VHH binders against Hexosaminidase D (HEXD). Designs and how they scored, part 9

Target 1, 346 residues: Hexosaminidase D (HEXD), of Bos taurus (Bovine) (a6qnr0)
Amino acid sequence: MRLVHLDLKGAPPKVCYLSEIFPLFRALGANGILIEYEDMFPYEGHLRLLRAKHAYSPSEIKEILHLATLNELEVIPLVQTFGHMEFVLKHEALAHLREVARFPNTLNPHKEESLALVTAMIDQVMELHPGARWFHVGCDEVYYLGEGETSRQWLQQEPNSKAKLCLSHMEAVASHMRARYPTTTPLMWDDMLRDIPEDQLSGSRVPQLVEPVLWDYGADLDLHGKALLVEKYRKSGFSWLWAASAFKGATGVNQSLTPIEHHLRNHLQWLQVAGSVPADTLRGIILTGWQRYDHFSVLCELLPVGIPSLAVCLQALLHGDFAENVKARVENFLGISSLEEMSFRR

## First folded at step 17 (VHH)

Design S_53W (from H_35S with Y53W)
Fold by OpenDDE, look of step 17:
Structure S_53W (fold): chain B 346 residues (1-346), chain A 122 residues (1-122)
Amino acid sequence: as target 1 above (346 residues)
Amino acid sequence: QVQLVESGGGLVQPGGSLRLSCAASGFTFDDYAMSWVRQPPGKGLEWVSGISWSGGSTTYADSVEGRFTIIRDNDKKMVYLQMTSLKTEDTAVYYCARMKYAWGDEYVFDHEGQGTQVTVSS
């Protein structure tokens, strides 16, 4: 699978624009979309406060999903449930659920209310995504985990560890989903798992509950290292893994133009990683397109600016290389005479 | 040039065992996952097993899981397929294949050997 990540933070695309680009996504080789909603989801009830003023309506969400279906793009919703909780924890009413009081990034994993909050978020999103085969629960960049007062006290007790704390919350979220939505598999960013020893991973239920997404946006991947990480996760009990590359929003917090060459290299290297692990290991790759680094950050390059990069990356993945014929195809798709003119960095 | 040469095929009775070998040359062997694929008579090519570049991870088709074992020797640039409890349906030409990439059910190999015939018959 090749999924295009739509980051709705800060600059959500209009539905009409999505109707225009979804066919292009499909034509370029995508067969799915990862939608990161944050405050753009029309949360209701006690979660209404999470909604941006210009959040999508339920009807708009339905329309987006319909458009995706028409273009044979499978939709995976993403809801942050641990890190990147700014759009949730910035609210005074929910500030008590912060791991560290002064930082809205990280959810306090010790509070039952924290779990209740994120599971309620998941439930509301799932209500508008019936039949979703996958659901991404985030869990990346949980920066302040273990630094809260409760966590510090908890960690002083044997055999407690930050890893255990992390896995406990992940397991709780994933278990909720597995119980309530047995046909939906949770996805999770892998960064918080990378340094956790194999025995601790395998000793938890997380490998049986989720499929990790190995993300790396660099243009110089440690190929063997990445493959070994894949193997580690497999040995830990994860059945399927995902990769995540980037086609935009990964080369500067305020980047205005997309360095296409960087992203192309990133994707070609992921192909190499995919060629170094056995079949039936990597389920697919998510081409991330970050709009901003976090809820409070400035915007990166806008989606339209990133389309040429996306085209290059998707076609590289589809064809397994970026030879001259593939380049020509991309140029034809984009209606341009030269791809080099579109690159920020030469 | 990339070369893959299979050997070890033959005629065996049901329940028997065979060990296939594949000799690789012409490329950096430990940069690639290796696979065994097979083509039964009158059927298309089907993936059988794969092994990571390091040999630390292996996968198998459901039809051969528990019966076949894939291993590799990076020093010798060899990949092996130990087949046990062979069935008539395992009859096929077996190919050693270099993995280009795989996503889910999408397998792409950029090189295959000439194949070795495995016949399971009473």
Scores: ipSAE 0.902, ipTM 0.958, lowest interface PAE 0.4, mean pLDDT 96
Fold by ESMFold2, fold request of step 19:
Structure S_53W (fold): chain B 346 residues (1-346), chain A 122 residues (1-122)
Amino acid sequence: as target 1 above (346 residues)
Amino acid sequence: QVQLVESGGGLVQPGGSLRLSCAASGFTFDDYAMSWVRQPPGKGLEWVSGISWSGGSTTYADSVEGRFTIIRDNDKKMVYLQMTSLKTEDTAVYYCARMKYAWGDEYVFDHEGQGTQVTVSS
């Protein structure tokens, strides 16, 4: 699979715009969409406080899913359940669920109410995504895990560790998913797993419950390091893995490459990693399009500005390279005379 | 120029064993996953097995799992396919292939050898 990541944080695209670009995604070679809702999901009932004023309505989400089906794009929803929980934990009613009282980014994994909260969020999203084969539960960049009062005391008790704490919460969330939605496989970002020793990973239940998404958005990847990480996960018991690249965002403002050059290089590097592992290892690659780093950051480039980069990256993945003939195809498809002229936004 | 040269095919009885070899040259062998792909008579290509760049991970098609073993020797730049408990349906031309990428069930190889014939009959 080749999935385009729609990051809805801060600026959800209008549904009419999606009706225009979903056919383009499919024509460029995508066959799926990863939708990261954050507060743009129409949470209801006791979760209504999580809902942004300009969130999609339930009928708009159903229309988006219909548009995806019409264009042969499989949809995977993403709901954060561990880190990146600022949109939840900023609310005073839920602030007691923070890992560290001062910082609203990470859910306290020790509280029964924490698990109840995120499973309720998952359940509401699943009501609008019936039959989803995958559901991404986030779990990336769980900052300050282990530094809260309860965690510090818990970690002093043998055999407790930060890795055990992390895996325990991941197991709890994934177990809920597998029990309630047995045909749906949870996905998790892999960054919190990368430094956990193989024996701890294989000794947990996480490998039998989830498929990890290995992400790195750099223009230069440690190719052998990524390949070794893939092997480590497979030896740990994970049946399938995913790669994740970036077509938008995650580049900074002072790099020596244009944004498109940066993103193209990132994708070509992931192709090299993919060529170092055997068939039946990688399910697909997710082309991420970050709109906002976190809940409190300013917006970066909006989706329409990223379309030329997306086209370049998808076509490079589809053809396995980006030679002059592939570049010319993208330029003709987009109706532009040179991709270098699209490297700056005015 | 990338070169992949298969050998070790032949005629064998059902239940028998063969070991196929593939000699690689012209590229950085230990940067790539390698695969065996076969073409049965009158049929298209089907993937048989793959092995990671280091040899640390292997995968097999359901039809051969438990009977075939893929191994590699990066010092000698060789890939092998140890076949046991051979069946008549294993009759095919076997190709050594270099992985370009695979996403799910989309397998893409950028180089293949000339192939070696394996015939399983009594």
Scores: ipSAE 0.794, ipTM 0.926, lowest interface PAE 0.8, mean pLDDT 90
Fold by ESMFold2, fold request of step 19:
Structure S_53W (fold): chain B 346 residues (1-346), chain A 122 residues (1-122)
Amino acid sequence: as target 1 above (346 residues)
Amino acid sequence: QVQLVESGGGLVQPGGSLRLSCAASGFTFDDYAMSWVRQPPGKGLEWVSGISWSGGSTTYADSVEGRFTIIRDNDKKMVYLQMTSLKTEDTAVYYCARMKYAWGDEYVFDHEGQGTQVTVSS
């Protein structure tokens, strides 16, 4: 699979715009979409406080899903359940669920109410996504985990560790998903798993419950290091893995490459990683398009600005290179006269 | 120029064993996953097995799991397929292939050899 990540944080595209670009995504070689809602989902009932003022309505979500179906784009929803919970934990009524009272980043994994909250969020999203084959539960960048009062006390008991705490919450979320939605596989970002030793990963239930998404958005990947990480996850018991690249955002500081050149290089290097692992290892690649890095940041590039980069990156993935005939295809799709003048300056 | 040369095919009885070899040249062998792909008579190509760049990870089609073993020797630039408990449905031309990428069930190989015939018949 080639999925385009649609980051709705802070500025959800109008549905009419999506009707224009979903056909383009399909024509460029995408066959799926990862939709990251954050507070743009129309939560109701006791979860209504999570809902942004300009969130999509249920009717708008149904129309977006209809448009995806018309264009043969499978949809995977993303709902954060551990880190990146600021849109939830900023609210006074839910602040008691913070891992660290001062910081709204991370859900307290020790409270039964924490799991109940996440389960309710997942259930409302799944109501609009019936039959989803995958559901991404986030679990990235779980800052300050282990630093809360309950965690500090818990960590003093043998054999407790921060890794065990992390895996325990991941397992709890994934287990509830599997039990309630047995045909749906949870996805998780892999960054919190990367440094956990193989024997501890394999000793947990997480590898049998989830498929991790290995993300790295740099222009210069450690290719053999990534391949070894893939092998570690496989040996730990994960049956399938995903790769994640970036077509928009996440370029780092002091780059000498243009944004498009950076992203193209990121994709070409992920292709090299993909060529170093055997078939039936990588389920797909997610081309991420970050719009807001965290809840309190200002907006970065809006989706329309990233379309030329997306076209370059998707076509490079589809053809396995970015040669002259591929450049011509991208120029045709975009209706422009030269990518080199628009996209590839130093 | 990338070359993949298969050998070791032949006629074998059901239940028998055979070992295929693939000699690789013209590229940095240690940077690529390698695969065996087969074409049964009158049918399309079917992926059989794959092995990672280092040899540290292997995958197998359900139809051959437990019977076939893929091995590589990076010093000699060789890939092998050890076949045991052969069945008549294993009759095919077997190709050694270099992985370009695979996403789920979309397998793309950028180079393959000329193939070696394996015939399993009483």
Scores: ipSAE 0.802, ipTM 0.930, lowest interface PAE 0.7, mean pLDDT 90
Fold by ESMFold2, fold request of step 19:
Structure S_53W (fold): chain B 346 residues (1-346), chain A 122 residues (1-122)
Amino acid sequence: as target 1 above (346 residues)
Amino acid sequence: QVQLVESGGGLVQPGGSLRLSCAASGFTFDDYAMSWVRQPPGKGLEWVSGISWSGGSTTYADSVEGRFTIIRDNDKKMVYLQMTSLKTEDTAVYYCARMKYAWGDEYVFDHEGQGTQVTVSS
């Protein structure tokens, strides 16, 4: 699979715009989308406080899913359940669920109410995504985990560790998903797993429950290091893995590369990693398009500005390279005379 | 120029064993995953097994798992397929292939050898 990540944080596209670009995604070689809702999902009932005033309505979500079906794009929803919970934990009614009382980043994994909250969020999203084959539960960049009062006390017991704490919450969320939605496989970002030893990963239930998404958005990947990480996850018991690249955002400060050149290089590097691992290892690649890095950040590059980069990156993945004939296809598709012109636009 | 040369095929009875070899040259061998792919008589290609750049990870088609073992020797630039408990259904031309990438069931190989015939017959 080749999935386009739609980051809805801060600026959800109008449904009419999606009706225009979903055919474009399919024509460029995508066969799925990853929709990251944050507060743009129409939460109801006791979760209504989580929805933004300009969130999509349930009918708009159904229309988006219909448009995806019309364009042969499989949809994977993404709902944060651990880190990046500011849109939830900023509310006074839920602030007691913070890992660290001062910071709204991370859900306290020790409270029964914490798990009840995120499972209720998952359940509401699944009501609009019946039959989803995958559901991404986030779990990236769980800042300050282990620094809360309950965590400090829990960690004083010798067998306990930050890794065990992390895996325990991941298992709890994934177990809910598997039990209630047995045909749906949870996805998780892999960054919190990367430094956990193989024997501790294999000793947990997580490898039997989830497929991790290995992400790196740099122009220069440690190719053998990524391949070794893939081997570690497979030895740990994960049956399938995903790669994640970036077509928009996450470029950092690199004065030697334009944004499109940076993203193209990131994708070509991931192709080299993919060539280093055997078949039946990588399920697909997610082309991420970050719009807002966290709830309180300013907006990054909006989706329409990222379309030329997306076209370059998808076509490079589809053809396995970015030779002159592939470049010409992209230029013709976009109605422009030279991608070098686009590379100088910043 | 990339070259992959298979050898070790032959005629064997059901239940027997064979070891296929693939000699690689013309590229940085230890940067690539390698695979065995086979073509049964009158049928299309089917993937058999793959091995990571380092040899640290292997994968197998369901039909051969438990019976075939893929091995590589990066110092000698060799890939092997150790086949045991052979069945008549394993009769095919076996190709050594260099991985370009694979996403799910979309397998892309950019180089293959000329193949070696394996015939399993009583």
Scores: ipSAE 0.797, ipTM 0.928, lowest interface PAE 0.8, mean pLDDT 90

Design S_53W (from H_35S with Y53W)
Fold by OpenDDE, last read:
Structure S_53W (fold): chain B 346 residues (1-346), chain A 122 residues (1-122)
Amino acid sequence: as target 1 above (346 residues)
Amino acid sequence: QVQLVESGGGLVQPGGSLRLSCAASGFTFDDYAMSWVRQPPGKGLEWVSGISWSGGSTTYADSVEGRFTIIRDNDKKMVYLQMTSLKTEDTAVYYCARMKYAWGDEYVFDHEGQGTQVTVSS
């Protein structure tokens, strides 16, 4: 699978624009979309406060999903449930659920209300995504985990550890998903798992509940190291893994132009990783297109600006390289004479 | 020049065992996952088993899980397939293949050998 990540933070695309770009995604080789909603989802009831003023309506969401279906793009929704909780925890009414009072990034994993909150969010999103085979629950960059007062006290007790704390919350969220939506598999960013020993991972239920997404946006990956990480996760009990690359929003917090060569290299590196692990290991790759680094950050390059990069990356993945013939195809798709004029360096 | 040479095929009775070998040359062997694929008579190619570059991770098709074992020797640039409890449906030409990439059910191999015939018959 090749999924295009739509980050709706800050500058969400209009539905009409999506109707134009989805056919291109499909033509370029994508067969799915990861939609990160954040405050753009039309949460209802007690969660209505999470909405941006310009959040999509339920009808708009339905239309987006319909358009995706028409273009044979499977949709995976993403809702943050641990880190990157700024759009949730910035609200005074929910501030008491912060791991650290000063920072709205991290959810307090000790509070029952925290779990109830994120599961309610998941449920509302799932209501508009019936039949979703996957659901991404985030859990990346949980920066302040263990630093809250309750966590500090808790960590003083044996055999408690930060890893245990992290896995416990992940397990709780994933267990909710598996219980309520047995045909939906939760996805999770892998960064918080990378340093957890194999025995601790395998000792938890997380490997049986979640498919981790290994993300790395660098142009020069440690190929063997990455493959060994895949191996570690497999040994820990994870059945399927994902990769995540980047086509935009990963080379600077305030980038206005996309360094296409960097992203192309990133994808070619991931292809090499995929060629070094056995079949039936990596389920697919998510091409991330970040709009903001976080809820409060400035905008990265806009989606339209990133389209040439996306085209290059998707076609590279599809063909397994970026030879001259592939380059020519991309240029034809984009209706341009030369990629070199678009910050493409070869 | 990339070269893969299979050997070890033959005729065996149901329930028997056979060990296939693949000799690789012409490329950096430990940069690639290796696979065994097979083509039954009148059927298309099907993936059988794969092994990571390091040999630390292996996967198998459901049809051969528990019966076949894939191993590799990076020093010798060899891949092996130990087959046990062979069935008539295992009859096929077996190929050693170099993995280009794999995503889910999408398997792409950029090189394969000439194959070795395995016939399981009473």
Scores: ipSAE 0.912, ipTM 0.964, lowest interface PAE 0.4, mean pLDDT 95
Fold by ESMFold2, look of step 18:
Structure S_53W (fold): chain B 346 residues (1-346), chain A 122 residues (1-122)
Amino acid sequence: as target 1 above (346 residues)
Amino acid sequence: QVQLVESGGGLVQPGGSLRLSCAASGFTFDDYAMSWVRQPPGKGLEWVSGISWSGGSTTYADSVEGRFTIIRDNDKKMVYLQMTSLKTEDTAVYYCARMKYAWGDEYVFDHEGQGTQVTVSS
């Protein structure tokens, strides 16, 4: 699979715009969409406080899903359940669920109310996504984990560790998904798992419950290091893995590459990693299009500005390279005479 | 320039064993995953097994799991397929292939050898 990440944080596209670009995504070689809602989902009931003023209505969500189906784009919803929970934990009524009282980043994994909260969020999203084959539960960049009062006391007990704390919460969320939605497979970002030794991963239940998404957005990947990480996850018991690249946002500081050149190189590097692992290892690649890095960050470039980069990256993945003939194909597809001219505006 | 040469095929009885070999040259062998694919009589290619660049990870088609073992030797630039408990349905030309990439059920190989015939018959 080639999935386009549709990041709704801070600036949800109008449904009519999606009706125009979903056919383009399919034509460029995508066959799925990862939708990251954050507070743009129409939460109801006791979760209504999570809902942004300009969130989509349930009717608009159903229309988006219908448009995806018409264009043969499978949809995977994403709901954060551990880190990146600022849109939830900023609310005073839920602040007691923070890992560290002063910081709204991370859910306290020790409280039964924490699991009940994210379980309720998942259940409401699943009501609108009943046929989902995959559901991404986030779990990336769990800042300050282990620094809360309850965590510090818990970590004093032998044999407790931050790794066990992290795996325990991941297992709890994934077990809920498997029990209630047995045909839906949870996905998780892999960054919190990368440094956990193989024996600790294999000793947990997480590998039997989830498929990790290995993300790296750099222009130069450690190719052998990534391949060794893939082998470590497979030896740990994970059956399927995903790659994740970036077509938009997530560029570094002090680069000598233009953003499109950076993103293209990122995708070509992931193709090299893919060629070093056997078939039936990688489910697909998710082309991420970050709108903002977290709830309080400034916006990255908006989706329309990122379309030329997305086209370049999808076509490179589809053809396995980006030679002059592929570049010309992208330019004709977008109705431009050169990718350089993309910067011309009046 | 890239060259893959298979050998070790032959005629074998059902239930028997056979070991295929593939000699690789003309590329940086230990940067690539390697695979065995087969073509049964009158049918298209089907993937059989794959092995990672280092040999640290292996995958198998459901139809051969538990019966076939893929092995590589990076010093000798060789890949092998040890086949046991052979069935008549395993009759095919077996090709050694170099992985370009695979996403789910989309398998893309950029080079393959001439093939070696395996016939399983009473």
Scores: ipSAE 0.802, ipTM 0.927, lowest interface PAE 0.7, mean pLDDT 90
Fold by ESMFold2, last read:
Structure S_53W (fold): chain B 346 residues (1-346), chain A 122 residues (1-122)
Amino acid sequence: as target 1 above (346 residues)
Amino acid sequence: QVQLVESGGGLVQPGGSLRLSCAASGFTFDDYAMSWVRQPPGKGLEWVSGISWSGGSTTYADSVEGRFTIIRDNDKKMVYLQMTSLKTEDTAVYYCARMKYAWGDEYVFDHEGQGTQVTVSS
């Protein structure tokens, strides 16, 4: 699978714009989308306070999903359940669920109400995503985990550790999801798992419950290091893994490479990692397009600005390189004359 | 230029064993995952097994799991397929292939050898 990440944080695109670009995604080689809602989902009932006033309506979400189906794009929803919970924990009524009282980043994993909250969020999103084969539950960048009062007390008891705390919450979320949606597989970002020793990963239930998404957006990947990480996860019991690249945002150094050159190199590097691991290891690659890095950040590159980069990256993935014939195909998809571009511009 | 040369095929009885070899040259062998792919008579290609660049991770098709073992020797630039408990259904031409990438069930190999025939018949 090649999935385009649609980051709705801060500025949901109009549905009419999506009707124009979903056919383009498919034509460029995508066969799915990852929709990251944050507060742009129309939460109701006791969760209504999570809903942004400019969030999509249920009718708009149904139309988006219909457009995805028409364009042969499988949809994976993303709902945060551990870190990046500011849109939830900023609210006074829910601030008691923070891991650290003064920071709204991270959900307190010790409270039964914490699990009930994220389970209710997942359930409302799943009502609009029937038959989803995968559901991404986030769990990235869980800042300040272990620093809350309850966590400090819990960590004083042997053999408790931050890794055990992290894995236990991941297991709790994934277990609840599997119990209610047995044909849906939870996905998790892998950054909180990377430093957990193999014996702790394999000793937990997490490898039997989830598929991790390995993300790195750099122009230079440690190819052998990434391949060794893949091997570590496989030895730990994860049956399938995902890769995640970036077509928009997250560029790092900008003095030596244009953003498109940076992103193209990131994708070519992931192709090399993919060539170092055997078949039936990587389920797919998610091309991320960050719009807002966290709830309190300003907006970065808007989606239309990223379309040329997306086209380059998708075509490079589809063809396995970015030679002149692939470059000409991208120029044709974007409406740039390949004859003129070959003769006068490049 | 990349070259992959398979050997070790032959005629065996059901329940028997064979070891296939693949000699690689013309590329940095230990940067790539390697695979075995087979073509049964009158059928299309079927992926059999894969092994990571280091040999630290292996994958197998359900039809051969527990019976076949893929191994590699990076010093000698060799890939092997140890086949045991052979069945008549394993009759095929076996190809050694270099992985370019795979996403789910989309497998892309950029080089393969001429193949070696394995026939399982009583």
Scores: ipSAE 0.806, ipTM 0.931, lowest interface PAE 0.7, mean pLDDT 90
Fold by OpenDDE, fold request of step 19:
Order: C-alpha cells, then sequence, then structure tokens
Structure S_53W (fold): chain B 346 residues (1-346), chain A 122 residues (1-122)
C-alpha cells in the first residue's frame, strides 16, 4: 500500500481541490489516504469546542470519502490521542488534562477523563468512517510524558517506568478500539516505542493490538539499523508494520519550497529497507505531507507546492527506482518539461 | 554480475524432507533479504519464504508454515530452505530470489536463479 498523508492542520484543502488531485494520486500509484483531521473534524456535543472555525462539515467529510472511493483510495483517519494534543488541550476547559500544566502537547495518562476524551474523539470520527480497516491513533512525540506531578510520584514506585506508563495509555486506547470496532486495526507512530526493550514490548498487549508505523524522513537512513528495528518489533509480537516517508514538510518548520531530491532519496532509502526485510512484514508506506510541525507552528510548504515531490516519490516507489524513464513519466504526469526546475536545493 | 545458484532438489516421497541451497555471488549479500519462490506445474510463481538481511527475521507462506525453515549464512553467502513433511502439492521448481522490495502482497524480486526441481511423489 502507498498512502498519501493529508495533514489538515493550518491550511486544509478545499473539497473541490481534493476532487482534482485524488485522480492524480491514484494515477501516480497511491491507493490510500491518511487524513489527519486535528481541529478540522466536525466534532459534536461536548467536543464541539475542538472545531476550527472553518472545520469541515459532515457533508463535506462524506463527500471527501466518496471522492476517495471513486478514485480507489482507501481512507485511514488519524486522530492524536497522546502527543500533539495542542488543539485539544489549549482549551481552558480541558487544560486540567495536561500531563504538564504549562504544556498542551501531552495528555495526562493517569486521568480516566483523558481516556474518555480521546475515545470519544475516536468514536465520533469512526461514526463518519464506518468501513475503515485502519485507524491511526498518533502517539508520536509525547514530549512531556512522566514530567507531570502525578507521573513523577507514580514513577517513584517500583516497577513503574516511563515506558510502562506510555504502553499503558497506548494499550487503553487500542483496546477501546479493538473492542468497539473489531474490524478496524489501530495504527501508531513508532517513535515512543523505539527505545523500549523487546521484553517490555512483548510483555505488553500493544504488539497484539496495533500496527506500528516506522517513520524517518532523512535522506540517508541507517538501513541496517532500520531493518534491525523491524526485526525487534516483529520479535516483540507485532504482526505487521508500516513505513512512513515524507514528501513535504519535513525539512524545515517554515519552508516554502520542497527539496524534491531530499524526499526522493528518503523514499529510495525506504525501498532499500523494504528490500532488506522479509516479505509479509511491511504492509505499506505512508508518504507524509506535513502542513505544520504542530498546532502552534507556522505552515510548511503548501500541498500544491508539494505535488511535484509527491509525484516523484510515488513513482519512485511504484517503479522501485527513479531512472530516466520514471523521471519522464513524472514530467508527463505533471505536464512539465523539466523536473529540475521544480527542485529546491538547500 | 549477480548470480544465484540453487541446488538440492530431487525426487522425494510424501512426508519426506529435502534441503535446498542457494549460493549467491556478485553483490553485497547482507544488504538484501532473500526469498524462496516456487513455480508449480501449470501455475505461476508463488512466494514461499523470506529472510531478512541479518537472518533475524523470517516469514513463510501459509501453505508451508511449520514445515519449511529458511536460514542464511552471510559469511558463506548461502541461503537454505529446509523442507519437511513434504506434500505432493509442494512439487515445483524452486528458485532463490533476491528481494528488491515488498509492501504487503506486492513482492518484487530483481534476481533469481535457474531453479531446482522438487518432485514429491509416491
Amino acid sequence: as target 1 above (346 residues)
Amino acid sequence: QVQLVESGGGLVQPGGSLRLSCAASGFTFDDYAMSWVRQPPGKGLEWVSGISWSGGSTTYADSVEGRFTIIRDNDKKMVYLQMTSLKTEDTAVYYCARMKYAWGDEYVFDHEGQGTQVTVSS
């Protein structure tokens, strides 16, 4: 699977624009979309406060999903449930659910209300995504985990650890999903799992509940290291894993142009990783297109600007390389004479 | 030049065992996952088993899980397939293949050997 990540933070595309680019995604070799909603989802009831002023309507969501279906693009929704909770925890009414009072990034994992909040978010999103085979629950960059007052006290007791705390919340979220939506598999970013020992991972229920997404946006990956990480996760009990590359929004917080060469290299490196692990291990790759690093950050390069990079990356993945014939195909898809003119060099 | 040379095939009775070998040369062996694939008579190629570059991770098709074992020796640049409890449906030409990449059900190999015939018959 090749999924294009649509980050709706800050600068969400109009539905009409999506109708134009979805066919292109499919033509370029994508067969899915990861939609990161954040405040763009039309939350209702007590969660209405989470909406951006210009959040999509339910009808717009339905239309987007319909367009995706028409273009044979499977949709995976993404809702943050641990880190990157700024759009949730910035609200005064929910500030008491912060791990650290000063920082809205991290959800307090000790509070029952925290779990109730994120599960309610998941439920509302799932209501508009009834056939979703996967659901991404985020859980990346939980920066302040263990630093809250309750966490500090809790961590003083044996055998408690930050890893245990992290896994407990992940397990709770995933367990909720598995129970309520048995045909939906939760996905999770892997960064918080990377340093957790194999025995601790295998001793938790997380490997049986989720499929981790290994993300790295660098142009020069530690190929053997990545493969060994894959092996570690497999040995820990994870059945399927995902990779995540980047086609935009990963080379500068306020970048306005996309360094296509960097992203191409990133994808070629992931291909090499995929060539170094056995089959039936990596389910697919998510091409991330970040719009901003977090809720309070400035915008990265816009989606339209990133389309050439996306084309290059998708076609590289599809063909397994970026030889001259592939380059020519991309240029044809984009209706341009030279791809080099679209490239940004840092 | 990339070369893969299979050996060890033959005629065996149902329930028997065979060990296939693949000798690799002409490339950095430990940069690639290796696989065994097979082509039954009148059928297309099917993936059988794979092993990571390090040998630390292995996967198998459902049809051979529990019966076949893939191993590799990076020092000798060898890949092996130990086959046990062989069935008539295991009859095929078996190929050693170098993995280009794999995503889910998409398997792409960039090199394969000449193959070795495995016949399971009473």
Scores: ipSAE 0.912, ipTM 0.964, lowest interface PAE 0.4, mean pLDDT 95

